VH-VL binders against s5sc42. Designs and how they scored, part 35

Target 1, 176 residues: s5sc42
Amino acid sequence: MTVDALSNADNQDLRDNFIANRFLSHEAKLLDQRRFTEWLDLLDDEIRYIVPLRLMALDFDREVRADSFHINDGKVNLKVRAKRSSVSSGWGETPPSRTLRLVGSVMTDRIDQEGVLEVESAVIIYRQRAAIGQGDVLAFRRTDWLRIDGGTVKLLKRVALLTDASLATPNLAIFL
Below, E stands for the ipSAE of ESMFold2; O stands for the ipSAE of OpenDDE; V2 stands for 0.75 times the mean of E and O plus 0.25 times the DockQ between their complexes.

## First folded at step 17 (VH-VL; framework fv_cixutumumab)

Design g4 (at its last look DockQ between E and O 0.53; V2 from the best seeds 0.00; counts 0 for: pae E 2.7 > 2, unsure alone 74.3 < 75)
Fold by ESMFold2, look of step 17:
Structure g4 (fold): chain C 176 residues (1-176), chain A 125 residues (1-125), chain B 108 residues (1-108)
Amino acid sequence: as target 1 above (176 residues)
Amino acid sequence: EVQLVQSGAEVKKPGSSVKVSCKASGYTFTSYTISWVRQAPGQGLEWMGGIIPIYDIENYAQKFQGRVTITADKSTSTAYMELSSLRSEDTAVYYCARDSGWYEGYTSPYYMDVWGKGTTVTVSS
Amino acid sequence: SSELTQDPAVSVALGQTVRITCQGDSLRSYYATWYQQKPGQAPILVIYGQNNRPSGIPDRFSGSSSGNTASLTITGAQAEDEADYYCNSRDSDKDHLVFGGGTKLTVL
């Protein structure tokens, strides 16, 4: 095969992917380190954070329901969720889960909204609760919309599609 | 007995502000959201916003964003609603209510199980 | 913000059954909560969640939902049930609450 010189379109794709990978890696680190105040600063004030309901169905294409959600939050509800997650013996998990987020398979696309980058990724979260036994793994695909404005990058929208179709009541103390 | 006691009626001029208080008793103040709901004469109920006192997180209806400020003083178990740049159409009864949105923010089910008696605010020149 | 729509007025004969409806897109995703308000008084919670009655609310009050519609049903209506009834739910696209316009129930 030959390796052609990069075009201007290829350079834009590389820049977009770099921005997305940096942002998602930074976010994952903040969440794993339980730096929730800094994480909230990554969120656009108009954020929509969506975890659709996936239930077992006869037709795989119909397992995701557009009007049914595990989570459908704006910034106020995410602040509440972050506060609950930050306490060790308050309203969240006690003791808090220890997590490691691996974000990969990052694909980017410019959309018809100026300054907004659409990002698809696959995520694996290793979680250890209660300090006993082995931890568990949560795996999912997500789509993120990143607003790039004035040299800053903010999360404008997230749709996280859980792989496990039987998860009817997700743990609200862990961000996807 | 769980009670919400609101401050007394107020008469205000256009362009001024009003601050209504809501003192809670008979329950752990920080464990519940306080919502503010108004009702203009002959009109329906209108949610203005609320506060989760333990987190100090406030939320405002779009219509009132920029004019309303909701606060809580945990030491006195008192919530406040301040509405600025008053107009004659702000004449209404203003209610505070305790709601159960405490653990999930503003999700379903959301219900206001204890209400104050209301504070009448009249805006006229 | 999504709207919740209620009929402005409904009548029922004493002892008969009435349904007060509330419609809005948010009700496809979120429960409706129902409040009763008599003239000159603060609202009182009558139904929340799937069909929960707080203590002190008679069992003639029940709630249901289907699609984008929630209903408050009063079976065996009494004179004291004459009041305004408001539905309330979460906005479909914000962390906000929305009230319906209210329904005046007249018991004949």
Scores: ipSAE 0.498, ipTM 0.803, lowest interface PAE 2.7, mean pLDDT 85
Fold by OpenDDE, look of step 17:
Structure g4 (fold): chain C 176 residues (1-176), chain A 125 residues (1-125), chain B 108 residues (1-108)
Amino acid sequence: as target 1 above (176 residues)
Amino acid sequence: EVQLVQSGAEVKKPGSSVKVSCKASGYTFTSYTISWVRQAPGQGLEWMGGIIPIYDIENYAQKFQGRVTITADKSTSTAYMELSSLRSEDTAVYYCARDSGWYEGYTSPYYMDVWGKGTTVTVSS
Amino acid sequence: SSELTQDPAVSVALGQTVRITCQGDSLRSYYATWYQQKPGQAPILVIYGQNNRPSGIPDRFSGSSSGNTASLTITGAQAEDEADYYCNSRDSDKDHLVFGGGTKLTVL
């Protein structure tokens, strides 16, 4: 990578990165605080939320199956998940887990689709399920597509790829 | 016995609205989704939308967005489908069905296992 | 939006095997659900998920999937199997449900 490639960011690039970092940081905060109603408001009506299933493979490039997902949700399913997470019943985690989300390594790129910003990031989520004991760590990279319409930014699409091939628990039960 | 009992046949004028009811019994109403499916004479099945009663979350097919309203009364275990601005093309049998729900997992099966007998709605001048 | 396509009509001789196929991009990600409908009746669930049969459905009904296709197979067709069959799945692009156009099965 050339120095010019790293240093020739224009004002638009800086603004894009600022917007992306602020958006994703705010999102993380909402989720950590279990503010799901507000989180849902960050989602575009045409949201596609994808967490592919990673399989063990000899070839690294074959670890991701195009037809297998932990999550492949639209807005309605995300609403359902949010509602389930908001209630202390047999439908979700009981008690609900506590989370801390760290979002970093944010890179932005304008794509051919007008008004859409592509955002790559790395995320670590610390999740505590019990009152005591060591929590779990989820680490993953993700690509987000943010719809920028005027002064409004919404999450249009997300693809989060878990670093670990296997989940310690049967269900994620959290938003990534 | 699990069953869905729908309201009776309707004859409507163009431009009017129709509201069809679907009363569920024999199971926990809030444990399933209710979907609405219609079938015009000699045509196939068409999904209109559904409701998740426990969360009051509705989902509508794009074709009917803004013209259909699906509601659920948990106290009476009854779902409703209201279709407005009726036109002749809306003449059909309207079914409610117990829907397994909007599963979050890839491997979760989807199905509508219990159907009402259908409600005939005729739109004519 | 995602669509499901199926042949409008197929025929099978009594006692023979017939396969009704449904095709669509959604089927790459979701299982097909199959319904049987006879004239003047509501649809009946016959197959869902990976080859699951509800109670009351004969074991001659089976389901399979491959790529972007799903199939309903009737092994040893009976006269009473004459009906319309619809495949159904989630929309791959939206949280909607979609039906195939239906297949009229005639038992000869």
Scores: ipSAE 0.643, ipTM 0.851, lowest interface PAE 1.0, mean pLDDT 90
ESMFold2 (binder alone), look of step 17: mean pLDDT 88; pTM 0.924

Design g5 (at its last look DockQ between E and O 0.36; V2 from the best seeds 0.00; counts 0 for: pae O 2.4 > 2)
Fold by ESMFold2, look of step 17:
Structure g5 (fold): chain C 176 residues (1-176), chain A 124 residues (1-124), chain B 108 residues (1-108)
Amino acid sequence: as target 1 above (176 residues)
Amino acid sequence: EVQLVQSGAEVKKPGSSVKVSCKASGYTFTSYTISWVRQAPGQGLEWMGGIIPIYDIENYAQKFQGRVTITADKSTSTAYMELSSLRSEDTAVYYCARDSGWYEGYSPYYMDVWGKGTTVTVSS
Amino acid sequence: SSELTQDPAVSVALGQTVRITCQGDSLRSYYATWYQQKPGQAPILVIYGQNNRPSGIPDRFSGSSSGNTASLTITGAQAEDEADYYCNSRDSDSDHLVFGGGTKLTVL
């Protein structure tokens, strides 16, 4: 049997993948263009932004235990990071990092929470830290939960798994 | 010396609002978070929220979201906490405290200087 | 749901050692901060981070943590140590702080 038209279930899967791809592509563009205020508008008020890190160094002056290093931010902490990123792009101090995000391998799945998509993607970020051409690449897998409510799409949760980056710096100034 | 001086005691009716002030001195006001903590009679400490004055970013405990407003006046080095729609269970001592938290995603952290507290009584 | 649980009361004889405990899931990731409160007074900070004492806090106060449990230890307890003690930590589910219910220390 050959199916020339998609079933209702197939159409939902296709629609979900289209929504996820469009959302993640738009977000990546906002972040690359340093449009942080608009990026914050994509975030659900109950967002959880999680970057599990494994770092064997001790930090005696931090609230985070020495055997546990992770980023675990809600909306308030993300606003603080965005504000710091905006200020650091000032008139002649430390130049901001230039970034280019490639988001691909997008897969979607509906979960038992109504109106929420689970989205897995692979992400590559090219980052140029100095004006004179020094750059590196961050590559990682990311799981996102998107809330779809009345035609709006918001990022409800993000988990970015950065194993290799944990050896260099546990506090990231760029958004993943 | 670092000091936080709070406004005086208040007696309020249910349904009204109260605004408590916290005047800071002896340090750079904009460099630290101000947190608000309350304690009902015979009960424990309860974090209500705080403000990061350098960014004007507020953080509210979920229990108080929608009823509490925390502001800062940088010109007078004064933080304010306003609690609306008061109920009798809001009767408590309200403390302000300087919080030494880092603003790079791990704030607030520890409260090293406390005001003496402001008693708010809500009675019908 | 990231509650911090403390025993409501403990006792210690003068000069002896006491440990006040605090348990919660948030303590797997975050250190506890400890506050002392005497009747009618504002709390004061006694321990923060791994085991840091602010200036003016006697060295008989120390902190430790393991798993989901943090402890405040007072060695050589004195009469003036009689107070309520609160643990406090970052909530692992939010950008918020959470306090334990407090422990009343009685010095016998």
Scores: ipSAE 0.514, ipTM 0.804, lowest interface PAE 2.2, mean pLDDT 85
Fold by OpenDDE, look of step 17:
Structure g5 (fold): chain C 176 residues (1-176), chain A 124 residues (1-124), chain B 108 residues (1-108)
Amino acid sequence: as target 1 above (176 residues)
Amino acid sequence: EVQLVQSGAEVKKPGSSVKVSCKASGYTFTSYTISWVRQAPGQGLEWMGGIIPIYDIENYAQKFQGRVTITADKSTSTAYMELSSLRSEDTAVYYCARDSGWYEGYSPYYMDVWGKGTTVTVSS
Amino acid sequence: SSELTQDPAVSVALGQTVRITCQGDSLRSYYATWYQQKPGQAPILVIYGQNNRPSGIPDRFSGSSSGNTASLTITGAQAEDEADYYCNSRDSDSDHLVFGGGTKLTVL
């Protein structure tokens, strides 16, 4: 990697990184505080939320089978998941987990698609399921596509690749 | 016995609206979704949208977005489909169906119980 | 949005085997659901998921999938199997449900 590649940031790059960091940090806060209604408002109507079961290419134009994802949801399914998480019922995790999300290593690039910002990040989520005891940690890299339309920023697409290939439970029961 | 009972046939003028009801019985209403599917004369099946009653979450086909409203009354186990700004092309049999759900990941989905259909005729 | 395509019509001799195929990108990610419809009647669920038959559906009906295709197979077609058959799947991008155009099966 060249010095120029690392230091060639201009004002647009700085703004992009600022927007991405603020957006993802705010999102993390909303989720940690279980503000799901507000979180849903951050999502584009054409949102695609993807969490593969195994390490896969970020380019999903290739054949992907149904059994290959923890999550592959659009807006409606995400609403359902949010409702399940917000209501203490037999449909969701009971009791709900407490989470702390750290988002770092944020890098942004403008892509050929107008109005879309590609954002790479590393995420660590600490999850506590019980009142007392050691929680578990989820670590993953993530690629997000943010739609920037005027003064509005929304999450258009997300692909999260879990560092661990195995989960303790089949259902994540949380948003990544 | 699980069944869906739909309201009777409708004859409507262009520009008006129609509201079809679908009363569910024989199962827990909130355990399934309700989908609406129509079929124009001599044509195929067309999914219009559906509702998840337990969460009051609707999903509409793009073609009908802004023109169709699907609701559910949990107290009466009845789903409704209202289609506005009717035109001749909306003449069809409208079905409600019990849907296992298009949500919940990749679980198999199906519509295993269907109403008998409601004929809606739009004519001047 | 994704679409599902079916042959508009197929024929099968009585007692023979016929396969009705549905094709679409969504089938790479989701199972097809198959419905039978006879004139003047509501559709009937025939096959769903990985070759599941509802109660009341004869075992001559089976489902399979490969790549971006799903197939409904009738092994030993009966006269009463003459009907329209529709495949159905979830759209990979929109969470909408999509039907194929339907296949008219004639039993000869």
Scores: ipSAE 0.278, ipTM 0.741, lowest interface PAE 2.4, mean pLDDT 89
ESMFold2 (binder alone), look of step 17: mean pLDDT 89; pTM 0.926

Design g6 (at its last look DockQ between E and O 0.61; V2 from the best seeds 0.00; counts 0 for: pae E 2.5 > 2)
Fold by ESMFold2, look of step 17:
Structure g6 (fold): chain C 176 residues (1-176), chain A 125 residues (1-125), chain B 108 residues (1-108)
Amino acid sequence: as target 1 above (176 residues)
Amino acid sequence: EVQLVQSGAEVKKPGSSVKVSCKASGYTFTSYTISWVRQAPGQGLEWMGGIIPIYDIENYAQKFQGRVTITADKSTSTAYMELSSLRSEDTAVYYCARDSGFWEGYTSPYYMDVWGKGTTVTVSS
Amino acid sequence: SSELTQDPAVSVALGQTVRITCQGDSLRSYYATWYQQKPGQAPILVIYGQNNRPSGIPDRFSGSSSGNTASLTITGAQAEDEADYYCNSRDSDSDHLVFGGGTKLTVL
């Protein structure tokens, strides 16, 4: 990357990065505020929401398996998950945990699919439970594909790579 | 005893619509998905879609998106499937079935353990 | 009729063992469910999950899977086992369910 002068390609990259940052920041706010109906409106009708199963084998060069998943959801399955989260109270589980999502390290790329922006980011979710006064932290990287059509931006695909599959299994009630 | 009772046979002309009912009894209606499966004469089973009555969330196979409407009436424990713009290829037996899973990706495997007897729909000139 | 592929017909001699197969990429991620259907009747559930039989299904019916292939095995086939058999699974690329094309089992 040079720092001399901005080209036309640099200007598009700046606009793409702004769009991605704005979208992901807005999404994070909706999820932290538990505004799930509005969050679902950010999702493309053809969305694929994927949390792959990561293998912790002795072969450290092994690739992430594409055919095994903790989560593999389309919009119907995400509506069900959001509905369950909206009525999340149970015995000893009120009020619901509070979350704060920090999204950063945002990198964008235009791919060979019309109107789709590929976005990589790092995410930190701080979760605080009222009863203990101590929070926990989930950190991960993800790739998002944003469809830009007629001035609207929708999430078309998400792949979230968890560092520990056991952490994801008991608490897949939060959106990544 | 768990039962799904479907409405009677229908004869329809091309371009019209049909609405098939499926009344559930013997179990908690809202605890299960109702799926709709059709079978043309001499052909295999084809999943059309379904509904989760407790959430009122529908799921439609791509082939039928835009032509099928699936609803549920919790007060009568009855699901409905309406297929519009009928063609001769829609001649089939239409089954409703109780599906023991939900469509989200972390639930138990999906299987249809109770079936209605089917509703024959004939579309001809 | 689906993303799941089944042979259209299979024969077995009375008392012998037969295997009905179902192939598809979704079976790498999801278990197959198996249904039996006799002429003029609704399907009935035979096998779900890895190898679970609902109440009333004889233990001569079993299921297995490997890679992208699921199999329904009938040991000691009987005349009443003559029927069409369908596999069914979640589609790995959508929230939809998919049936195989069906296999007609003839007991000789």
Scores: ipSAE 0.465, ipTM 0.784, lowest interface PAE 2.5, mean pLDDT 84
Fold by OpenDDE, look of step 17:
Structure g6 (fold): chain C 176 residues (1-176), chain A 125 residues (1-125), chain B 108 residues (1-108)
Amino acid sequence: as target 1 above (176 residues)
Amino acid sequence: EVQLVQSGAEVKKPGSSVKVSCKASGYTFTSYTISWVRQAPGQGLEWMGGIIPIYDIENYAQKFQGRVTITADKSTSTAYMELSSLRSEDTAVYYCARDSGFWEGYTSPYYMDVWGKGTTVTVSS
Amino acid sequence: SSELTQDPAVSVALGQTVRITCQGDSLRSYYATWYQQKPGQAPILVIYGQNNRPSGIPDRFSGSSSGNTASLTITGAQAEDEADYYCNSRDSDSDHLVFGGGTKLTVL
């Protein structure tokens, strides 16, 4: 990679990166605080939320299948998940887990789709389910597509790929 | 016995609204979703939308967005489908069905295992 | 939006095997659900998931999937199997539900 490629950012690039970092940081905060109603408001009505299943494969390029997902949800399913997470009993976690989300390595790129910003990031989530003991760490890279329209920014699409191929539980039960 | 009992046949004028009811019994109403499916004469099945009663979350097919309203009364275990601005093309049999929960999870099998007998709605001038 | 396509009509001789196929991109991600409908009646669930039969459905009904296709197979067709069959799945893009156009099965 050339120095120019790394340092030749213009004002638009700086603004894009700022917007992306602020948006994702705010999102992380909302989720950590279990402010799901507000989180849902950050989502575009056409949101597609995807967490592919990473399969054990000798070939790294074959680890991700197009037909296997932990999550592949639209807005309605995300509402359901949010509602479940908001309840103290029933279909949600009891008690609900505590989370800390760290978002970093944010890179932005404007794509050929007008009004859409592509954002790559690395995320670490610390999740504590018990009063005591060591919590779990989820690490993943993700690509987000942010719709910027009329001064409003919403999450249009997210693809999060878990670093670990196996999860302790079949259901993530948290948003990534 | 698990069953869905729908309201009776309706005859409506163009431009009016129709509200069809679906009373569930024999199971826990909040453990399933309710979907609405219609079928015009000689045509196939068409999904209109559904509701998750426990969460009061609705989902509508794009074709009916803004014209259909699906509600659920948990106290009476009854779901409703209201279709407004009726036109002749809306003449059909309208079914409610118990949905396994197409919103429950990606890996959960989906099915509608219990159906009402259908409500015939005729729209004519 | 994704669509499900199926042949409008198929025929099978009594006692023979017939396969009704449904095709669509959604089937790459989701299993098809199959319904049987006879004239003047509500649809009846016959197959769901990978190959699940509800109680009351004969074991001659089976389901399979491959790629972007799903199939309902009737092994040893009976006269009472004459009906319309609909495949159903989730839309891969919108989370809406979608039906195939239906297949009219005639038992000869």
Scores: ipSAE 0.425, ipTM 0.794, lowest interface PAE 1.6, mean pLDDT 90
ESMFold2 (binder alone), look of step 17: mean pLDDT 89; pTM 0.927

## First folded at step 19 (VH-VL; framework fv_cixutumumab)

Design f1 (at its last look DockQ between E and O 0.54; V2 from the best seeds 0.00; counts 0 for: pae E 2.3 > 2)
Fold by OpenDDE, look of step 19:
Structure f1 (fold): chain C 176 residues (1-176), chain A 125 residues (1-125), chain B 108 residues (1-108)
Amino acid sequence: as target 1 above (176 residues)
Amino acid sequence: EVQLVQSGAEVKKPGSSVKVSCKASGYTFTSYTISWVRQAPGQGLEWMGGIIPIYDIENYAQKFQGRVTITADKSTSTAYMELSSLRSEDTAVYYCARDSGWYENSYSPYYMDVWGKGTTVTVSS
Amino acid sequence: SSELTQDPAVSVALGQTVRITCQGDSLRSYYATWYQQKPGQAPILVIYGQNNRPSGIPDRFSGSSSGNTASLTITGAQAEDEADYYCNSRDSDSDHLVFGGGTKLTVL
């Protein structure tokens, strides 16, 4: 990266980065606190939530298949997942896992779609499933598309690509 | 026997509301979703929306958002569809159907395997 | 929102094979569900998922998919197969369900 590339940042870039960081940090907090109802309110009605399946391949570009996903959900399925996570019986974890989400490496870019901000970030989630024992770590990069409409910001689309090709647990059971 | 029993035919004035009921029996009500599909005379099938009873989560087609309300009573295993601000164009047979639903994963095969007999709603001045 | 397209009408001679095709972007991601409807009756599920038949549906009904298309095939059409056939799928961009326009099958 050149100095010129960094110096070309303007006030709009700073504002965009601030918006993105604030939004994603707030989102992480809500999820860590299991405030799923409020989290759902951050989602656009046209949300698409995608977690591709990463396959082991010699060519990095072939590791992601367009037709293979851990998650490919719209708003309704996300509501279902949230509801399951919020209940203490049957469909949710008992006891529920505790999480800490760290969001970093946030970069923003305006795209040709009006009112949409593209955001890249790196995320680490620490997840504690049991009362005692070592938790597990999920690491991934993601691209988010934030819809900015007036004074509101909502998540329009998310693609989260897990760093690990195989999950240590059968189900994610958490939002990324 | 798995069946869905719908309420009887309705005749409504424009601007009024209609509420159709769908009583499920022969299966665990909370294990499936209920979808509502209508069919205008001589026309095709049109999905209106659905409900996941166990979670009280609704999903509405964009065309009907704000005008349709789908509810479910788990105690009576009955789903309801209310359509407001009725128009002549809303004249149709309204079906409820047992829907494999949006429960575990989004990739499960989708189907509506049990249908009610339909409720005729006529909107006329 | 995505849409599914079907030919409005097809015909088949008695005992012959006919294929009804459904096309749409959602079919790239989801299987089609097929319904049969006769006049004055509610639709009946005939095929879902990867060529699954519900109980009571004859084995002459089969389903297939390729690319953005799905097909319902009737091998050895019978007179009672004369009906409207609808394909159905999930919208790939939403959680909405969508129907094709329906295909009227005439058995000659």
Scores: ipSAE 0.441, ipTM 0.794, lowest interface PAE 1.6, mean pLDDT 89
Fold by ESMFold2, look of step 19:
Structure f1 (fold): chain C 176 residues (1-176), chain A 125 residues (1-125), chain B 108 residues (1-108)
Amino acid sequence: as target 1 above (176 residues)
Amino acid sequence: EVQLVQSGAEVKKPGSSVKVSCKASGYTFTSYTISWVRQAPGQGLEWMGGIIPIYDIENYAQKFQGRVTITADKSTSTAYMELSSLRSEDTAVYYCARDSGWYENSYSPYYMDVWGKGTTVTVSS
Amino acid sequence: SSELTQDPAVSVALGQTVRITCQGDSLRSYYATWYQQKPGQAPILVIYGQNNRPSGIPDRFSGSSSGNTASLTITGAQAEDEADYYCNSRDSDSDHLVFGGGTKLTVL
């Protein structure tokens, strides 16, 4: 059989996808293991972490509000969320949930911003509380912007679009 | 009953630093944010930053990042703001304020309901 | 960073109604908070959230918002209402707070 040699662009796409998959897999493991201080170290100091508000509408294209959101956090607000998540008394009488994050459908693109990789993914979070039986499933799509600085990769921006438009609380206990 | 008592006026030389204290009383210190706001003569209010004492998490306005240090001592219910590398443009009244900003809910209002009387800092040769 | 824009000065006749406005992109996402400041004094909170008045603030003060604009309305303006008024909001592009430039209200 005859195969064409991979182009330099094909090799770059492979490396980009490997970087993104490794980063997102590592992040998911940290969050599932509740290693929040290590997770915060993955975040760029200028991070924007956005969960837009969705409304049920007749026109699907208009369900996402650009000027309204469940979450619009920078690094200070994410530190506060992480601190609250780490404290057992912040949960009240219920033990913390156990989560499993599956991150897939990873697609990468180099954009016209130096050293930034745009990454799309689909995420499923399975959450099980003690003695509940079947757990919850939360599914959503994410767009992430990863800043690559030599050997360092940081999350610069995240936009997570929840599939469940009825979720109205802006104080989500689970990082997306 | 609820009050914030600030340290007295300061006269400083360019290039030095100033540390202003803000002692809280009449409420649970760790239940609120302390914000710092300054006002140069004849100018408007300018938010400098704040601290969440229960978590010891600071938040600084970009303009002051690298020059301002905000701390809190929970045992004395006192917040501090230190501004370094002073310039004549830093001549202002510096206020501390109790702030309901918990940085947790984007729909909740941010408001500063109790203010100190202000500390005048003059930077001159 | 988002700016909040206020008119520098507004006048009102004694007993009349005045509206002080504040504009900025952050106000599409966040409530404006309003402060009153008299010369030589610390600011005081007059309106927060949609239209909440702290204890001790007369009911002639009210707040409203539409689009990227928030307004402080004083009905039946009194001589003691003469002051500088500042709007304040969360910046929609950061974890920071931002003040408007202030509006000097003159009661005549």
Scores: ipSAE 0.510, ipTM 0.803, lowest interface PAE 2.3, mean pLDDT 85
ESMFold2 (binder alone), look of step 19: mean pLDDT 89; pTM 0.928

